# VHH binders against q9uj72, part 41

Target 1, 324 residues: q9uj72
Amino acid sequence: MFCGDYVQGTIFPAPNFNPIMDAQMLGGALQGFDCDKDMLINILTQRCNAQRMMIAEAYQSMYGRDLIGDMREQLSDHFKDVMAGLMYPPPLYDAHELWHAMKGVGTDENCLIEILASRTNGEIFQMREAYCLQYSNNLQEDIYSETSGHFRDTLMNLVQGTREEGYTDPAMAAQDAMVLWEACQQKTGEHKTMLQMILCNKSYQQLRLVFQEFQNISGQDMVDAINECYDGYFQELLVAIVLCVRDKPAYFAYRLYSAIHDFGFHNKTVIRILIARSEIDLLTIRKRYKERYGKSLFHDIRNFASGHYKKALLAICAGDAEDY
Below, E stands for the ipSAE of ESMFold2; O stands for the ipSAE of ESMFold2 at other seeds; V2 stands for 0.75 times the mean of E and O plus 0.25 times the DockQ between their complexes.

## First folded at step 22 (VHH; framework vhh_8dlx_2)

Design X4 (at its last look DockQ between E and O 0.80; V2 from the best seeds 0.80)
Fold by ESMFold2 at other seeds, look of step 22:
Structure X4 (fold): chain B 324 residues (1-324), chain A 124 residues (1-124)
Amino acid sequence: as target 1 above (324 residues)
Amino acid sequence: EVQLVESGGGVVQPGRSLRLSCAASGFTFSSHVMHWVRQAPGKGLEWIGNIYRSGRHFYNPSLSSLVTISRDDSTNTLYLQMNSLRAEDTAIYYCAKGRTPEQYDFRYAYPDYWGKGTLVTVSS
């Protein structure tokens, strides 16, 4: 049956895995005068996250040293960010990215949107736990203090991690679609609240029915309607939710394309998506990227990045080197 | 067709030095990262170090004061110099090579092909 495509990453468990020998080669790469950056790439991009955790444990056991700490000391700039990022368990990596999006000068709203609009209930629960353990802070409180308005309200609903699962009701979908239509017409604070509550709380399956009914009622695509009705980060967050409901790999392909082709290659966004999606759906994201934009993700990274940083990104992408 | 043949093993007294050789054939030796790895009786593999085409080399931190790796591209030979040998250095010593280099091979430097090894016994 054709019910849609399954998703797949680019990084898989390596066969014949030897964490002791991997740790020894990383020790050689990091603890001498020179740094073997090629070996770091050759090992860390070719192991799944669970295997990387075993390597870090072996490294500490053998040398009494923190692998991530040694990498941060020896490496610099974006290459450091890639190599260190690969060493985070996924919930901690999400927590790390959210922490740095909010810590310091300003707030990186696009990072908040990208993570919170796309993660499942389980992923959100695990990232909140990781955030608390790592930073001794409450993720929800930090989001509240760093954001405002309906944007904040929507993020606060997403971070609850309580989206309905597995239920569809076509009659309710028609009702919800009418609420969304009225929210686009009236634009009151209460309509904005009703709109974001529907988008944050209904299951993906139910929202697809809602979006179909919205098209029937309005004659408009849901994303186009949101773009015409709202603005700012609230609008961007609502669009991100809709895109993730429809085709999450396509959402990330769009984000990558924007990050690569916007003013200056936006390194942080490219690194975050490649690492976070590498074991989930990055292969599917590559497919959507080429379908939509004509050139492969691999091609664009090759032509817009440089040095060992480029090599690391290309290794994670694992894409069509020959594809032009 | 690819061959890595280790030699120079044997019985040696503690405190002495030993030089192992690895004769390479069936590939372009000068373009490959080369490795030494050893396995003591009843133990797992232990990486000793590597050397790049450029002469850049990296050693297992546990062994770095005891070993020197070198290569002679004119004779397709990899060398391991070991000093101040101890009973713990008794092992089979393997030569290994990285993959055939290609522009976007992200495993090119990691050991891919192994010799049969040469036994070194450090005994009084």
Scores: ipSAE 0.811, ipTM 0.945, lowest interface PAE 0.8, mean pLDDT 91
Fold by ESMFold2, look of step 22:
Structure X4 (fold): chain B 324 residues (1-324), chain A 124 residues (1-124)
Amino acid sequence: as target 1 above (324 residues)
Amino acid sequence: EVQLVESGGGVVQPGRSLRLSCAASGFTFSSHVMHWVRQAPGKGLEWIGNIYRSGRHFYNPSLSSLVTISRDDSTNTLYLQMNSLRAEDTAIYYCAKGRTPEQYDFRYAYPDYWGKGTLVTVSS
């Protein structure tokens, strides 16, 4: 009934931007025994990523020092993670998060799912380039070595960054829906392969038709069907793909709610989503969060985080006061 | 009406010290972050330092050995002490204030309102 959802971030280019004065104030904040953490927040969360890069350049030119390095020296814990994360160009931030999700012992599968299920073809191409340049490693090879089974196969399809784009085909949508229904009934390895190929390769527009036809054929919602048919990270990845196709801001709202309310408050997930979505759709994510969960994202962060870490998260969340 | 009135400028000889004042009115001075900023001829704005309500203060690393910022909340006055003045310290010196403190104002400490400035000329 309603169409044309406007997506919007919370961080915009600052007007009347003066990178030299910003760099001077950051110098005062960082180059003494005491650290002015409020000034770090007042500046860095109130500039877009491009402007933050210009501040870092001015800081280096003026003081001969690396702004990110100085922040890492002065800051600790999750506040450091937020401030350092803000200083990454977006493709490099995705690459950085994937690298650390796979580096060392264990793998952070939720990070892999969140990034690879949600990024566009262009974003995937850019993150693969950033990963190669920064780490001298191939992203696809690292995913292959750190994952297994149908979960791996699905991630490998997504990381190709070759999802179809173009006109929809209603006859193919009906055929694809029948394949998905049969996959839920038979659950063979071949059917799982066909299912993930459809979800990874068809356009978003085509998949919306497929999901509608699936409902018509089965009487069941696609997410509910996946939850009944499959388990583990494969199931979680398939659900993430479906949710991103339907309403990507709502997917991130769901992820944030889970990260905040699950045992142990998952700091890394909250930080990653707020930073990565801050200039894209974080304001829209906030709206979906409040609509679905009753309390605003801002209020939940305030209740579960503390100190300057909380202030930084709230500053990124607060693009304007509309939904406070 | 918010007012910031700088004074104490004038001509001084190199090597001397100078104390600038900023008389504040029209807002609750004791609750605001205060700043000094200067602009030398032909140059952009240069941030000198700030001071918080608590007395915590921070200085531009390029100037930290030459300046001291203080405040007197009983007289609503901000001070800048400058020592060992050099020709390059010739500038218009501005007093500035942060925003009115409010819960969840993430820009409250950044300069928001500026005085008209006082000229300091360092020459023989």
Scores: ipSAE 0.776, ipTM 0.939, lowest interface PAE 0.9, mean pLDDT 91
ESMFold2 (binder alone), look of step 22: mean pLDDT 81; pTM 0.825

Design X5 (at its last look DockQ between E and O 0.88; V2 from the best seeds 0.83)
Fold by ESMFold2 at other seeds, look of step 22:
Structure X5 (fold): chain B 324 residues (1-324), chain A 124 residues (1-124)
Amino acid sequence: as target 1 above (324 residues)
Amino acid sequence: EVQLVESGGGVVQPGRSLRLSCAASGFTFDDHVMHWVRQAPGKGLEWIGNIYRSGRHFYNPSLKSLVTISRDDSTNTLYLQMNSLRAEDTAIYYCAKGRSPEQYDFRYAYPDYWGKGTLVTVSS
């Protein structure tokens, strides 16, 4: 519902940072006959991404080796995914996750939704550039070829990274709300197109006015209306957009809860959200999680994960005000 | 009061061996990860290696052939054995400790307290 006056992550720049010593300790952890997994956690979850980049540079300069490569060689399973994921610059991490969501057999539509519905124009621009540089492919064209229908059209609009910023037109809000209401009534292909164009193109501030007007004219919450009118990944994407406009930390809390409590603990989703939000709003996400679900994110991770993988996730989560 | 007191430093000829000791007091020694670190004249700190309660140990790849770290929990003593010493091994050698291994202390193995050091000079 209501965002706090501040949005805050859980990982901050470490004080007294020594990238040379950190790199030496990582060398010891990775280049011997045994792997010091606790030291990997103690260093990498306790540095911000910018500091991790400096550590990787020091490691390369000192040993002539790629830190991510050495970790991938020594580590396995989900612990590898967490440790390697922490070493990606944020735009490249998004690009990496999207690439693997579309690579090979099948498509991970929930990953596409989560990333593209939630990122700002600037983040999408940087993600597209990272994708091109890393994979020699165009992100827009890959999304187009791997998806279809109104789901594709909505993702293609979002990936342009051209949402209006700072624009509001209160007189138009009632008209936009009427268009959304009509789209729920008639459900034609063109009404679906009009609906997603409003949700993808209007500023967050304008959309909040539109959602208030939608409630006024229909008597119905926008998310409930979408759930009644549509299905499949198109419906899920539209809901994700609305939730991100209203309360982005609450959207991620919902995604984490679903990833932990649905069929099997969905490791990729938990890892992705914790890493991607750790320096942005993960502390706020924890507050929304506890508020909505009655138990802390820390508690749920502790109960459903194990081993060094659990330790790494808990270190990124960094505890909770209500640790139970 | 936590104390880490290094000893065994001095002048040694190149190619020889030297054993350093670190006497620990004021904490439960065998619960902590222990470290050796050195600082050559005019240079920054260089991590040598660590050793866990279990005896698991890890070394800076640049120094792995020179060093062996061991601990004696009954005497609260950390050891550094150095072999085939070279002039570039001249440095002040410090022992350091990690924090108590609390279940959710994600920094427990990282050094958080340092001794005053002992000087080793490698010269002919």
Scores: ipSAE 0.814, ipTM 0.944, lowest interface PAE 0.8, mean pLDDT 91
Fold by ESMFold2, look of step 22:
Structure X5 (fold): chain B 324 residues (1-324), chain A 124 residues (1-124)
Amino acid sequence: as target 1 above (324 residues)
Amino acid sequence: EVQLVESGGGVVQPGRSLRLSCAASGFTFDDHVMHWVRQAPGKGLEWIGNIYRSGRHFYNPSLKSLVTISRDDSTNTLYLQMNSLRAEDTAIYYCAKGRSPEQYDFRYAYPDYWGKGTLVTVSS
């Protein structure tokens, strides 16, 4: 039997879709002295990504102009990031976010963790192709040069996109759990390597069995054990992997809650998750958010964001009847 | 019942000007974004422009030098002024309206309801 919920997004194909007329209205919104920010929201948050691509093509055909480029010229700050981000095909959006996480001084490790710990093999392969085509760079080489230590080694394993799929072996799960438990006891470099190899390479189905066996032999939750044993971005990455294996929508709900409440509103994280998950599981993420934190995601965004930026985020998030 | 009734169409010579009107009833005209859209024979719909309650207005970049949209909220009337008309401006011209703006209505300015249109023919 399946669990009670199917994953579901918040953005669906619009009925009665006319990409040519949408492109004309966007042209009016962007190519004059004033910018019609409400029309940008009214169109772009109300179309699925495939429809937005058709709008961008119509815009280019009619005006000889790049819709994303025109939006970047007219818009600023986080509103720009939302509107431009909506125009990326999903693999290219992931590639774009990783590129900017590593470009320039410093590295946004939390962005690397969030994307690489959560994406499937297929998503990683598509993202690497998009990265190469867009930036003429190798994603794996860039990760290697921008990171170090066991954190790097773990990211390098994830970015291969070669996790085992559709595997179930309860006897092996017990053996894998014993390896994980020993790794938490010994904490050597070799044990860290064994631990991340299991977490990166075993299928989600197998890892769920492994985590159950880990609790059986250790008396400890896997996340709690990692938190006690390790620190830094390596620890954060291992935790992200475990959380994604157990309940990926709940992982994103946790990330959103942290981004909204820790040290103020972390705009890039909120924008990235809402856009990337809008057609995949954002409705399910909303359910997990309300279950865990008591208030809806819509409510929390409404209280912390402002202006057209807030309107765009709320349009992507959507709400239950009680939120309006 | 919402109604949008376009008028002022007819035959006009190339190079001349024409003003179209749209009489609105059955809703609070002042609150709504209003639009003009046209459809040339055998072609798809072409958005001309819109105008907000505040008077803010936006035009299709392909038509911006040829058109002016205005509204008179005291008479519930939307206007389209067209100048230097060409044969390719022959079309049915439609008036359209957005929805009433609500705090979290993310579609309020997008065309929601359409008139029946008025025919403009540009010929010598």
Scores: ipSAE 0.828, ipTM 0.949, lowest interface PAE 0.6, mean pLDDT 92
ESMFold2 (binder alone), look of step 22: mean pLDDT 80; pTM 0.811

